# Designs tried in a protein design chat: miniprotein binders against Putative transposase y4zB. Part 30

Target 1, 356 residues: Putative transposase y4zB, of Sinorhizobium fredii (p55729)
Amino acid sequence: MITTGTPTTRRSAAGTAGADLCPVERCGEPARPGGRLERQQPSPLSPGQRPLADANARRPVAVFAETFGLLAGQLDRQTRREGRAMLRLIDSTPIPLGKLCGWAKSNGRIRGMKMHVVYDPDSDCPRLLDITDANVNDAQIGRTIAIESGATYIFDKGYCHYGWWTAIAEAKAFFVTRPKSNMGLKVVRQRRIKVAEGDGFTVIDDATVRLASKGDSKLPIPLRRLTVKRADGDTITLLTNDRKRPAVAIAALYKGRWQIELLFRWIKQHLKIRSFLGNNDNAVRLQLFAAMIAYALLRIAARLNRITMPILRFTDLVIRCLFERRDIAAIERPPPVNPSHRRPRCSPHQMSFAYV
Below, E stands for the ipSAE of ESMFold2; O stands for the ipSAE of OpenDDE; V2 stands for 0.75 times the mean of E and O plus 0.25 times the DockQ between their complexes.

## First folded at step 18 (miniprotein)

Design s4 (from s1 with K14R R17Q L18F A44L; at its last look DockQ between E and O 0.21; V2 from the best seeds 0.00; counts 0 for: pae E 2.5 > 1.5, pTM O .771 < .8)
Fold by ESMFold2, look of step 18:
Structure s4 (fold): chain B 356 residues (1-356), chain A 80 residues (1-80)
Amino acid sequence: as target 1 above (356 residues)
Amino acid sequence: SPEKIKELEELLRRAAQFLEYVEELGDPELAKWLLLAVKLLEALLKKIAKEGDPEKIQDLREKLDEFHERIDQLLSKLEE
């Protein structure tokens, strides 16, 4: 079924961008009647004796990308809140392919791929942008995002591209990021900080700035720089085009970036993706999309049951119920405190306000 | 709640499509996660059974039972 959900416009995450022109064919071959194999018998359905390479080679990644998009859209609609600010966390995570993949070449210290995700922390709704070779620059992939007016995009300094930041501002959207070490910024005026204290941090500077580059780099939008002292001791500099929100609110949005790391951890730890790698590029992509589909199905089912625990805690408890044959309803009871956590290290001020 | 019944029907349809791949792949971890999702949906169906169209509730129960049995059979075979 073709639906009118977000995935229809997000198919760019499953393929390379480009014109709608099909590749040129060099002969009078008939139009492609689809890539389906009709002259050969379908593969047997004996899962216990079938190599993983055979199953992965049969199925196109695009079908899995479409399935994930539909499920992610359902998850987003199930939890969408009317009138609240939209947050979009953007990050990537490495997928090492060293000794585990015989098809991959290892002539250096590292090799592999990266998974690039846009994540809505309010709905736990990931949107897959792309799976690329590890050498692809983060900003190259970030520029492919369809910009949503009114949204706030939060990303690290690896996503630096002045043209993209300009496009975000022109769409009446916002970004929060960190400046690169070589970015020259000139203070235009200091801003008064009415409320400096946030949850686990203190804003110590707030200024209107402009780009002071000597080269051809141009950024024709007003910029705002925040300096934030975190409770764990480090000071961080933030850059945004948002001139209205209080400094503490902007810093809190950036603090919430750790939520996408929790998603990446869940994908890697609980689905054991790395034990399934061993074929070609297509096989790796299929396994990653399969993990994302399993994630979406589980989260939709949990939300239909009103279960809102953090994903890592929820999955650990539910796995114990599967292996210990406990009732699913017992998962809703508060778990006992881990003896090593008599004094909590994860204080409330470290939690993102965007994950509720 | 007819809205919840529609959501459950849609989710079951998508899960069934995914189960076909999991059966071909022979991946016990994906099968276990799918079993977990089915158990959550069974719990949901019990919670809403009194509020829905009895015919649709029974149809969903039968589909869930069949889905659950397919996953159990898959996991049993993968342990051999």
Scores: ipSAE 0.388, ipTM 0.782, lowest interface PAE 2.5, mean pLDDT 68
Fold by OpenDDE base, look of step 18:
Structure s4 (fold): chain B 356 residues (1-356), chain A 80 residues (1-80)
Amino acid sequence: as target 1 above (356 residues)
Amino acid sequence: SPEKIKELEELLRRAAQFLEYVEELGDPELAKWLLLAVKLLEALLKKIAKEGDPEKIQDLREKLDEFHERIDQLLSKLEE
């Protein structure tokens, strides 16, 4: 007789803890918004600033543009002789103008201009495409570029124009970009990844794709989509018409786009646009051209002197020495390299600008 | 090479036009950029000087020295 003792379910009474209503602290009266934003009238140009503004208005930006074009053409000719791949990074940077530049247009984020650049990363040669109002679309300026056969154009999602991408393909050129999130792509064929690991990234997907919509007529070119995981964990999608190059090589090309971002940072660091006596369109253009000319000359000098340091570091050192009135010959001690980058063995003798 | 000399001559011609512009403007930032450009052209000339026609190199040196002096005078005037 196996007595099945039924265990008695003790109903523990859950005590009703009274929710003490924290006292509604009286939100203090909204401070009256009556601060009359005195429209600080743009301080009238000092009498000494007027001649500068007028001279900036009278002299053609064209002379500087031509000078820059000559220097850029020299750097490019030297790179072509070396048989390097024709890379063309295309990007734009906003040039924020202060409240003093009342003439400057707004793109809703900044008031100012936009500098559009094509950059050859192998020559470190920037080319100025245009200096526009801040509201000009990148894809509009990208379409003005003369397409070079065999060149690879690398640009962000801002340069989305199907007709231009078709024209690049028809010219037997290549592009590497990021698709817009709303770009419907259909996989046609999965591709084998032979080498997935790159420098600070992994290629996780490689596929031949087409436009999913009735828009096959809008982009009648064979496309390839790559998915790339960065070392930071971020995943990016790339789109290209290059059907032949290894996935890692295409991803490395797009990674190299950071070089133009460094150029733009450098330009902005050295542009004292806030101290401009000439608050006009021409003055801003002239400074942008002067900075680009100086960069191109520094690149020529670095190349001629077989400088192995990153060009931006060389330019920063030279500029610091010049502005500090230090002899360029005294650039012997590069400021301590952040130890993470392998010191290129710059033999100290190669930095001897022998002032003999 | 003769090509590099001709290239430097054209750069100096352009730098002349720019110097006149910077002198008229009195912009110290443009003057500093031009000084950088001239010092880089001098360094280029010193390199070409080993391979080039001595007379042409001397003419280019004198032009660069004049440019350097004019820029230094401009910078001094703009610091006063």
Scores: ipSAE 0.191, ipTM 0.634, lowest interface PAE 2.2, mean pLDDT 72
ESMFold2 (binder alone), look of step 18: mean pLDDT 83; pTM 0.769

Design t1 (at its last look DockQ between E and O 0.22; V2 from the best seeds 0.00; counts 0 for: pae E 6.8 > 1.5, pTM E .362 < .8, other shape alone 3.279 > 2.5, SAP 91.677 > 70)
Fold by OpenDDE base, look of step 18:
Structure t1 (fold): chain B 356 residues (1-356), chain A 80 residues (1-80)
Amino acid sequence: as target 1 above (356 residues)
Amino acid sequence: SPEEIDRLAQALKELADALRKIAETGDPELAKWLLLLVKLLEALLEKIAKEGDPEKIQDLLELLKRFLERIEQLLSEAEK
């Protein structure tokens, strides 16, 4: 009896390379269905839109940049007077311009530009570093930042530059980043974790490390590696030159990087870049600067009004009211958010922008 | 001083008007952001005039003044 062994076809599980998007999705604000940005087929500029595009090209981007720099600098100075920790989130966001912007460069994923931002999360103050072509490397722009003594720079693996990290350390500043997978680190000393549990994460490893290669010459600074398990089960490695702060505090700083991602989401939600009549570099820059200036002014307005709500919520409400021609005093009626969140008593009288 | 607040309010109004002109001749999405800036500037001015801690006002006023002077310079450069 010849038992014909049926060949079990090993279905090769195609490992879906999960896009390494930090799952910001599970901070339990209901993801309002991101309005499917309908593929409005980009219509060619009508003859009447050409003058508008040309007018946009002549507009002085430099002033919007300077103004934004001034506003951002004022917001930052106010926060320093309050004695808060100098945090600097550094990140970039792609600005997709699509096929209409024939001049726009490709990074292999998008055709468009890249907006590079330094964000102070304590002041909620963004600073625009640059608006570049989409193919410009983040670490190139990160190196243009004036390093502030005592500041803590928080950035992703895209900002890997050993000379810049050395310069941060030499300036008596700190960085918190993710090492690249190809960064060979050797444990020098295991560190005791006094408190492992943080808000939605556990620190599982803390070690003093060095480069494994003879590359101590490439990164001649004391390093510390943290391994952090998130509540979702994902494990991340952090690298820092901060030898003093508790492991949970360093991990919490890197967790706070999500705030700049919310800023970028907000910018992209409000910038109808796909409806650009000005398909030139200058017009794109102007709109980005105008959005950033508007954000900075909304931060100033929120401070002056002692607004206790999250700034991004305040800015969304103000923008909606301004565009819907609603009275800003009507911002006090948030659409019925789930009754469990204590209504911040914004006093009606504090939000009275008296539209006379 | 009240006069410096009034001068700044006037300068911010002139900026608002300049930004409106730029908005009218501009990309509709740029116009939208410029008009938002104008409305925010106006609302900040009104708040500054009503509630202000003189020192915080003065810092903001000086910032807005520098912003205005720079925009006026550029509008003047764009008219040439």
Scores: ipSAE 0.023, ipTM 0.492, lowest interface PAE 3.7, mean pLDDT 67
Fold by ESMFold2, look of step 18:
Structure t1 (fold): chain B 356 residues (1-356), chain A 80 residues (1-80)
Amino acid sequence: as target 1 above (356 residues)
Amino acid sequence: SPEEIDRLAQALKELADALRKIAETGDPELAKWLLLLVKLLEALLEKIAKEGDPEKIQDLLELLKRFLERIEQLLSEAEK
């Protein structure tokens, strides 16, 4: 059995991962129609659309991306229920590539790439939207997500696109975000705050608003603004189209964005012990997908074993056990028993697992 | 069943060999990542077999079949 082992106890009570017997309660039922890999994968390679050499260069990335999608789907729990709020955290993180990657673009601060993720905190399920050059705008990628009715999408101000926000509202979904500093808002009506105190913050204002000029034509949806004073930080402003949930609950959802940052921290810490030595764009993409696959497998393993430690600590222990013991023993893999038409036969290999 | 566990172990060995061949012509750090993937898949299979849940074994078999089919496609196209 796997537990999430997250440092945050923000998991929904209906989907508490720490008490799960197994992440696969039903035989691999998809949480949504279709494969998650195809929905969130970068542009797939087509074997018939490029020279054979080019197709071979992109093929391992596509296989790893598909594998990640299947594993992410298995991480899904049955949280798809009518009327139940579903959370989708959207964010991106820079992946600096350093001096040896002259092909990588710069965004003026770093030379490298950017990984864009949608994350379901209830199932600990990441979905990769895209891996792009560092100079690609976040909102351009955020608009590509398939909108799920009833879901709440939580993202930062880099994802500002009024047409996309309108599409979210029209799909009977919700968003929570922050306004850009230059966004003019006009108060239409003040709202009563019944409960102002939250975990580490206080809601000090709640209002129905609209854009100050041409507001209804640019953003023709109900818009609500919250002002939140954080106990250890500055006052922040939130925007949402959710008129029903209490202000303190909406602010707590935005605060819960920390959960996607745990994934990004894991990737960055893991990448530091595995230096990027890729000699082209495909090699870097393959390393990023391999890291995401490893993350998904570790979450599955934690769920199956009811692991309660933080996932970052669990992954460090697993990596030490697998690579240190394997390197010392120098165990080769068993020979193939069903070779491909041209797959070579290998020497006998020995396989061992440190923790199963 | 024991036969299904043996088929999964065989499929995983074939996957490991295919991933190792892909890594032999590329980045050595990529090879370490591919070996981590294989070890994690084997660990999951052994854990599910130890718990004896047939539904968990069937789910993993489905995932491995899809992945193995894709690897076989790649290897077949590379032979041309």
Scores: ipSAE 0.017, ipTM 0.338, lowest interface PAE 6.8, mean pLDDT 59
ESMFold2 (binder alone), look of step 18: mean pLDDT 72; pTM 0.576

Design t2 (from t1 with L12I L37M L44I L61A I71F; at its last look DockQ between E and O 0.13; V2 from the best seeds 0.00; counts 0 for: pae E 6.9 > 1.5, pTM E .351 < .8, other shape alone 3.166 > 2.5, SAP 85.206 > 70)
Fold by ESMFold2, look of step 18:
Structure t2 (fold): chain B 356 residues (1-356), chain A 80 residues (1-80)
Amino acid sequence: as target 1 above (356 residues)
Amino acid sequence: SPEEIDRLAQAIKELADALRKIAETGDPELAKWLLLMVKLLEAILEKIAKEGDPEKIQDLAELLKRFLERFEQLLSEAEK
């Protein structure tokens, strides 16, 4: 949660770079205002999203996903505060499975899967949107999010979907993202920058822009473009529909994306991703959801003990305490050796792992 | 109440023992992960016993009981 380390900006490694154009879609119906809190709403499972015809093959994953949603919902209730701005970080992380898992699809850089997460940094509360093959485009998953009025959604340029951005604006919500390099923008007016200096960056341009029309690729909302020079000398461009907040505040929101990287690092460290050689995609999904359940349990434990240290450090301390103070004979007994890493299996009811 | 906390502690211990047995019959990587889950459940149980807010303890205990019931079912199905 609270860290003294410098934030790490992570670039998405999923470069589906075969097309310079954003998909052209427009939601003809405005998104409903979400006035009611639904405890199960953070679950990636929805009756409208998955046909029942595959229920028997997917039941263990679905129950783990629902269980994680319930735990995350409890964590969110423990953290809620009045008057806080609602932030939603959206990102995905690759789960490389290597060539040993021939069933896994490739996105041109890795063979494996992707885990897609929405993260509330104020509550330190993740929600797993989906676990997909590596070749699934991020925007396809991002548009499944139920839009919360007043929230600010922060995502990278891989989430370019004009219909979804329009739906965010129509729901009285906001987004902060980066434009794709081929996105044509025309300046409508320059904006005054009252405060240009932020923590580790300087805003050097602030403009109201419009998408240059190109056939059916219309985005019918006013846009704001920021140009930000970071302390390392790199310049980045940000795009938002937020016309009121100061430019430095918007840039700081995008810089804050490092917080979802902390979650991804935790998952990969404790899931032993390099050893992740599941027998089939259901086994991989179960292992990923089990890691997310463990994360939620650790966060609940931290809340009960009023601990505010970063989750990675808290996790290491809890594990050390458990192994040193509660030495369990089963963990120190020579493990039964049952190596099944050589063969894939199609059984959705069996979990098998490599030993690496 | 103290009696409710004691019953929850016993139920969690029984599930931890069941998870240890399941871990011994499966893939060693799954077994390590299940034993980590057991250790997390035991640590949470210890903190529940020390927590002074009965509303938060009861809500957490119910959530953990629901989780453990579903987890046991899923592991039984995965065994098959």
Scores: ipSAE 0.016, ipTM 0.339, lowest interface PAE 6.9, mean pLDDT 60
Fold by OpenDDE base, look of step 18:
Structure t2 (fold): chain B 356 residues (1-356), chain A 80 residues (1-80)
Amino acid sequence: as target 1 above (356 residues)
Amino acid sequence: SPEEIDRLAQAIKELADALRKIAETGDPELAKWLLLMVKLLEAILEKIAKEGDPEKIQDLAELLKRFLERFEQLLSEAEK
């Protein structure tokens, strides 16, 4: 017995609520033409500042550059004699020159220059590659580096150049980088992760990869992709030609990139470029080289004094002591850090993930 | 050797004097870095003179010597 129950159509009534048209008040006052921010003409250098600016403009940057190259080259040689792994962090930092430097180029974010550095994290020795206009591409300067066999180059997405990565591999060197988001990679083989846990990170993927495009001709080298989850929950992808090292070791190498960022922070903290009397290219270069030479000498002094504290802490103490007219030898006793001003000792390890 | 330390001391002194001269005629920020370099060179020299580990000192002394010689040469070339 198939009982066909008919569903009753309830007609609920459409209440016509009247839309009261609130009156369009005529707020038609024409916005007064925004006061032309008078381009404060850069205050002309005082008569006493002109000779100093002119002196800085004439000084040989080459002296300071070559001088820094010699110091950095020897600090690097000493570390090589110790049999340490040849690590090369490559990065650049923008040097903002503000509106006063009319000659300075813009990268769309800043007006100024760019300092390009190779840094050995084991020697804690920076080498200056170049000081360029802010619009110069990192990969252009990275390609000027003499490739050292057995070295591992660590750099960010800015250094994406397939020919240079091929040249690194051909020289029997290694690189660790982040692929650009538009870099199509195809998995060739999934790799077994023996140890996933690292210091504040987990390796979640390890694969042999190739370019997805038929343009294997553009990057004819064996590649490996790592996916790393940081303690903050962020996930990063690494790309390397190193097929042998454990995934955690490669990820740890890229984690170590924070050290060059600390150097750049130190430079920027101590360079009062905004108070620059010499608003010319040469004067900026001189100060950058002088700061880098001073940093190299601080590393030498730290090594001689067997200073076990982090270099940046040592440099900050030295700079304070020098301004306070204290002996550098007396730096062995850090001034009693008032325990109330313990900035949380962000373990260098905790800060390292913010910059990967 | 004592003679090598004395040569290094003299070279550091000459460089320190050159850097001071540049600092006096430079902008205050360049002068700050140059005076820091001077004080670091003096402190390095003092440490070299006090801590007679001849091998580690010799490598550093030779580094600083080559640095100084080249810096002086390049300064002399730039004053012409």
Scores: ipSAE 0.462, ipTM 0.786, lowest interface PAE 0.9, mean pLDDT 73
ESMFold2 (binder alone), look of step 18: mean pLDDT 71; pTM 0.572

## First folded at step 20 (miniprotein)

Design u1 (from s2 with A37M; at its last look DockQ between E and O 0.33; V2 from the best seeds 0.55)
Fold by OpenDDE base, look of step 20:
Structure u1 (fold): chain B 356 residues (1-356), chain A 80 residues (1-80)
Amino acid sequence: as target 1 above (356 residues)
Amino acid sequence: SPEKIKELEELLRKFARLLEYVEELGDPELAKWLLLMVKLLEAALKKIAKEGDPEKIQDLREKLDEAHERIDQLLSKLEE
């Protein structure tokens, strides 16, 4: 049934007046003083001047290399007298030359050179293995190293060569590396971890392993795989032929790789390769050797002065003292770090976590 | 020690040859590296000086002072 249609009350549209907000005058952006002093890049040597420049530059490179070899020999002799463990960090760093060095080869990421270094972390002594084109494989250069009996070679996954790892083992030496993701490993025996906790890492697995494939013929050495959890939560796998050392000691050795990366960072920070008169191979070699000589002398100076501060901090102080014309021997205390100079954000701790 | 003095003498002979080549090349960045090197060698000499033959230490000081002056002259010439 019924009906009731109760009504449509039309509530009225009150027209609230639009207050005309006055146009805020656009304060003129101050003209950025964009006076980039384009440092006139020295004109690239004509193609005909290159052979003469290259021939003349070979003699300086040899003298720089000999000077570096002498300093490296002095640093090494001091450490051998202390009876420390023979550690050998092996790594390489790309030296980017950019578009200015048309002669430089590319590895697909960087056009330039590659510096290959063996570093003794106990001596703080770098040894230059080679300066190559950026496309040269690390494992090729790693194989040129004279294997020292009892030494421990520490290197990244880039140095994957089974014959070289076998040769290290046969020479009664050790290696610590990261396996490639495609390296099939079969567990032979699970190992007991006596001490799991290390400095900023935990050893979560320790196993005797072998190659899973027909690979006993390719790598006929006893292997050990460690799994290490960093304090940041990241997990890494280590591979070694060292069957005796505690798992935490092996992991700590691999953590020590940060020291060679500090060297490479220091070198790159101080290399002004773009300002070089010679955009050629020899000029790059001269700078690299000059930086290595200076680094070796800084290490000697730090030892002679009983400097306990981190080497990078000492180098920064020395560089400041050079600009301030202060005596390096008077560097007992760091000048107050001007808080406006960004502390190199790499606390020793943050870098230690990157390489565990 | 007498060994450290001989090591420094050998380094200075190599350093003198580096300086000659950097003077010939006229490279201001290499000259700045040499300035760092000479100051580090001077600092090393000051530490060894307490244990060495005074005549040998003086000869090494004079050679470092000459090398330092030549580097400063080179840097000044390359800033003009």
Scores: ipSAE 0.539, ipTM 0.852, lowest interface PAE 0.8, mean pLDDT 76
Fold by ESMFold2, look of step 20:
Structure u1 (fold): chain B 356 residues (1-356), chain A 80 residues (1-80)
Amino acid sequence: as target 1 above (356 residues)
Amino acid sequence: SPEKIKELEELLRKFARLLEYVEELGDPELAKWLLLMVKLLEAALKKIAKEGDPEKIQDLREKLDEAHERIDQLLSKLEE
């Protein structure tokens, strides 16, 4: 059984009192790393680049991290990117550990750790930014990324940092995100929506906006707001500095975050922390890197056999195929799940609860 | 594809080191991860074997077979 022993907990927002608050809420000075597009030295936050004293205590973790880095490089070299803008999905996922792991810190909602990932959907390559205590702010880790000119960074509202958004724009890069609920926006101009329908969503508004009141001076870049209605009736608001791409394309980029959520779900389904090192964060780190290595190998296997099915489904079939000695090349795309099959119906005398 | 063979050689050297650490740790969950990894590496080798140098392919196959056997032995020892 390769399953997680702890339930997955997702915090509703990064709103925890104290150090986990958005930096703009703590009046921090925005960082200006612009003009350093050609970094020659590696990022100091890479696990394999920590000081030797830390590396000696984390020797097995470093070897796993190096192996994952090798695989990520192999996946990246196999990728064709002629003329396409690079995409970088950024997200984090909590790894709840509970009271059994008393050494784990709390962010007020969960006790545990967080895994912070940048994902390149073109190479199917995750890059691990950091594994942190649960109380470390997402935007603090996200802004450690070396900004690549022309790239588009897609992240959720937990990554709100106006200095970082400004740095992305100054590097001639783009972002797609969601505004925080307390972000006041003023419409400057409505934009015409030529193509509104996308796959599973409809763009219902497209506007040039700016921060309301005094906030505008803290984010001096052009902003664009999209309102998107999803097929299940939910509406969401997106914010970007990209004024050129069609609204439906920008919304599709944000929807494409499902790819990093597939990775997170896959890891949580196969992560077990009942190891002999359960009172040590090294045990969690080793399992996380092992899962990342296996994920990268699964993506390589899918490429070698030209498999296009979702990774969760492919993983299940590969495991069964390998242990039953089937040829992976014989795996075919499964039929799509028919949504009309075996749906429960409300009984006539038992009213279902309809929550709006 | 000589490049793919070189990539697999590099990866297998790293994998051998992972296996050494997992054997020392005696962690059954990490051993299960390595079992999946070795099976994926075996499948990758099978896919590139038709286009590779037969001597190099056989060398890699032998190393993978040895690693797989060690993982199976480790899992057997760790199994109640």
Scores: ipSAE 0.708, ipTM 0.930, lowest interface PAE 0.8, mean pLDDT 72
ESMFold2 (binder alone), look of step 20: mean pLDDT 85; pTM 0.812

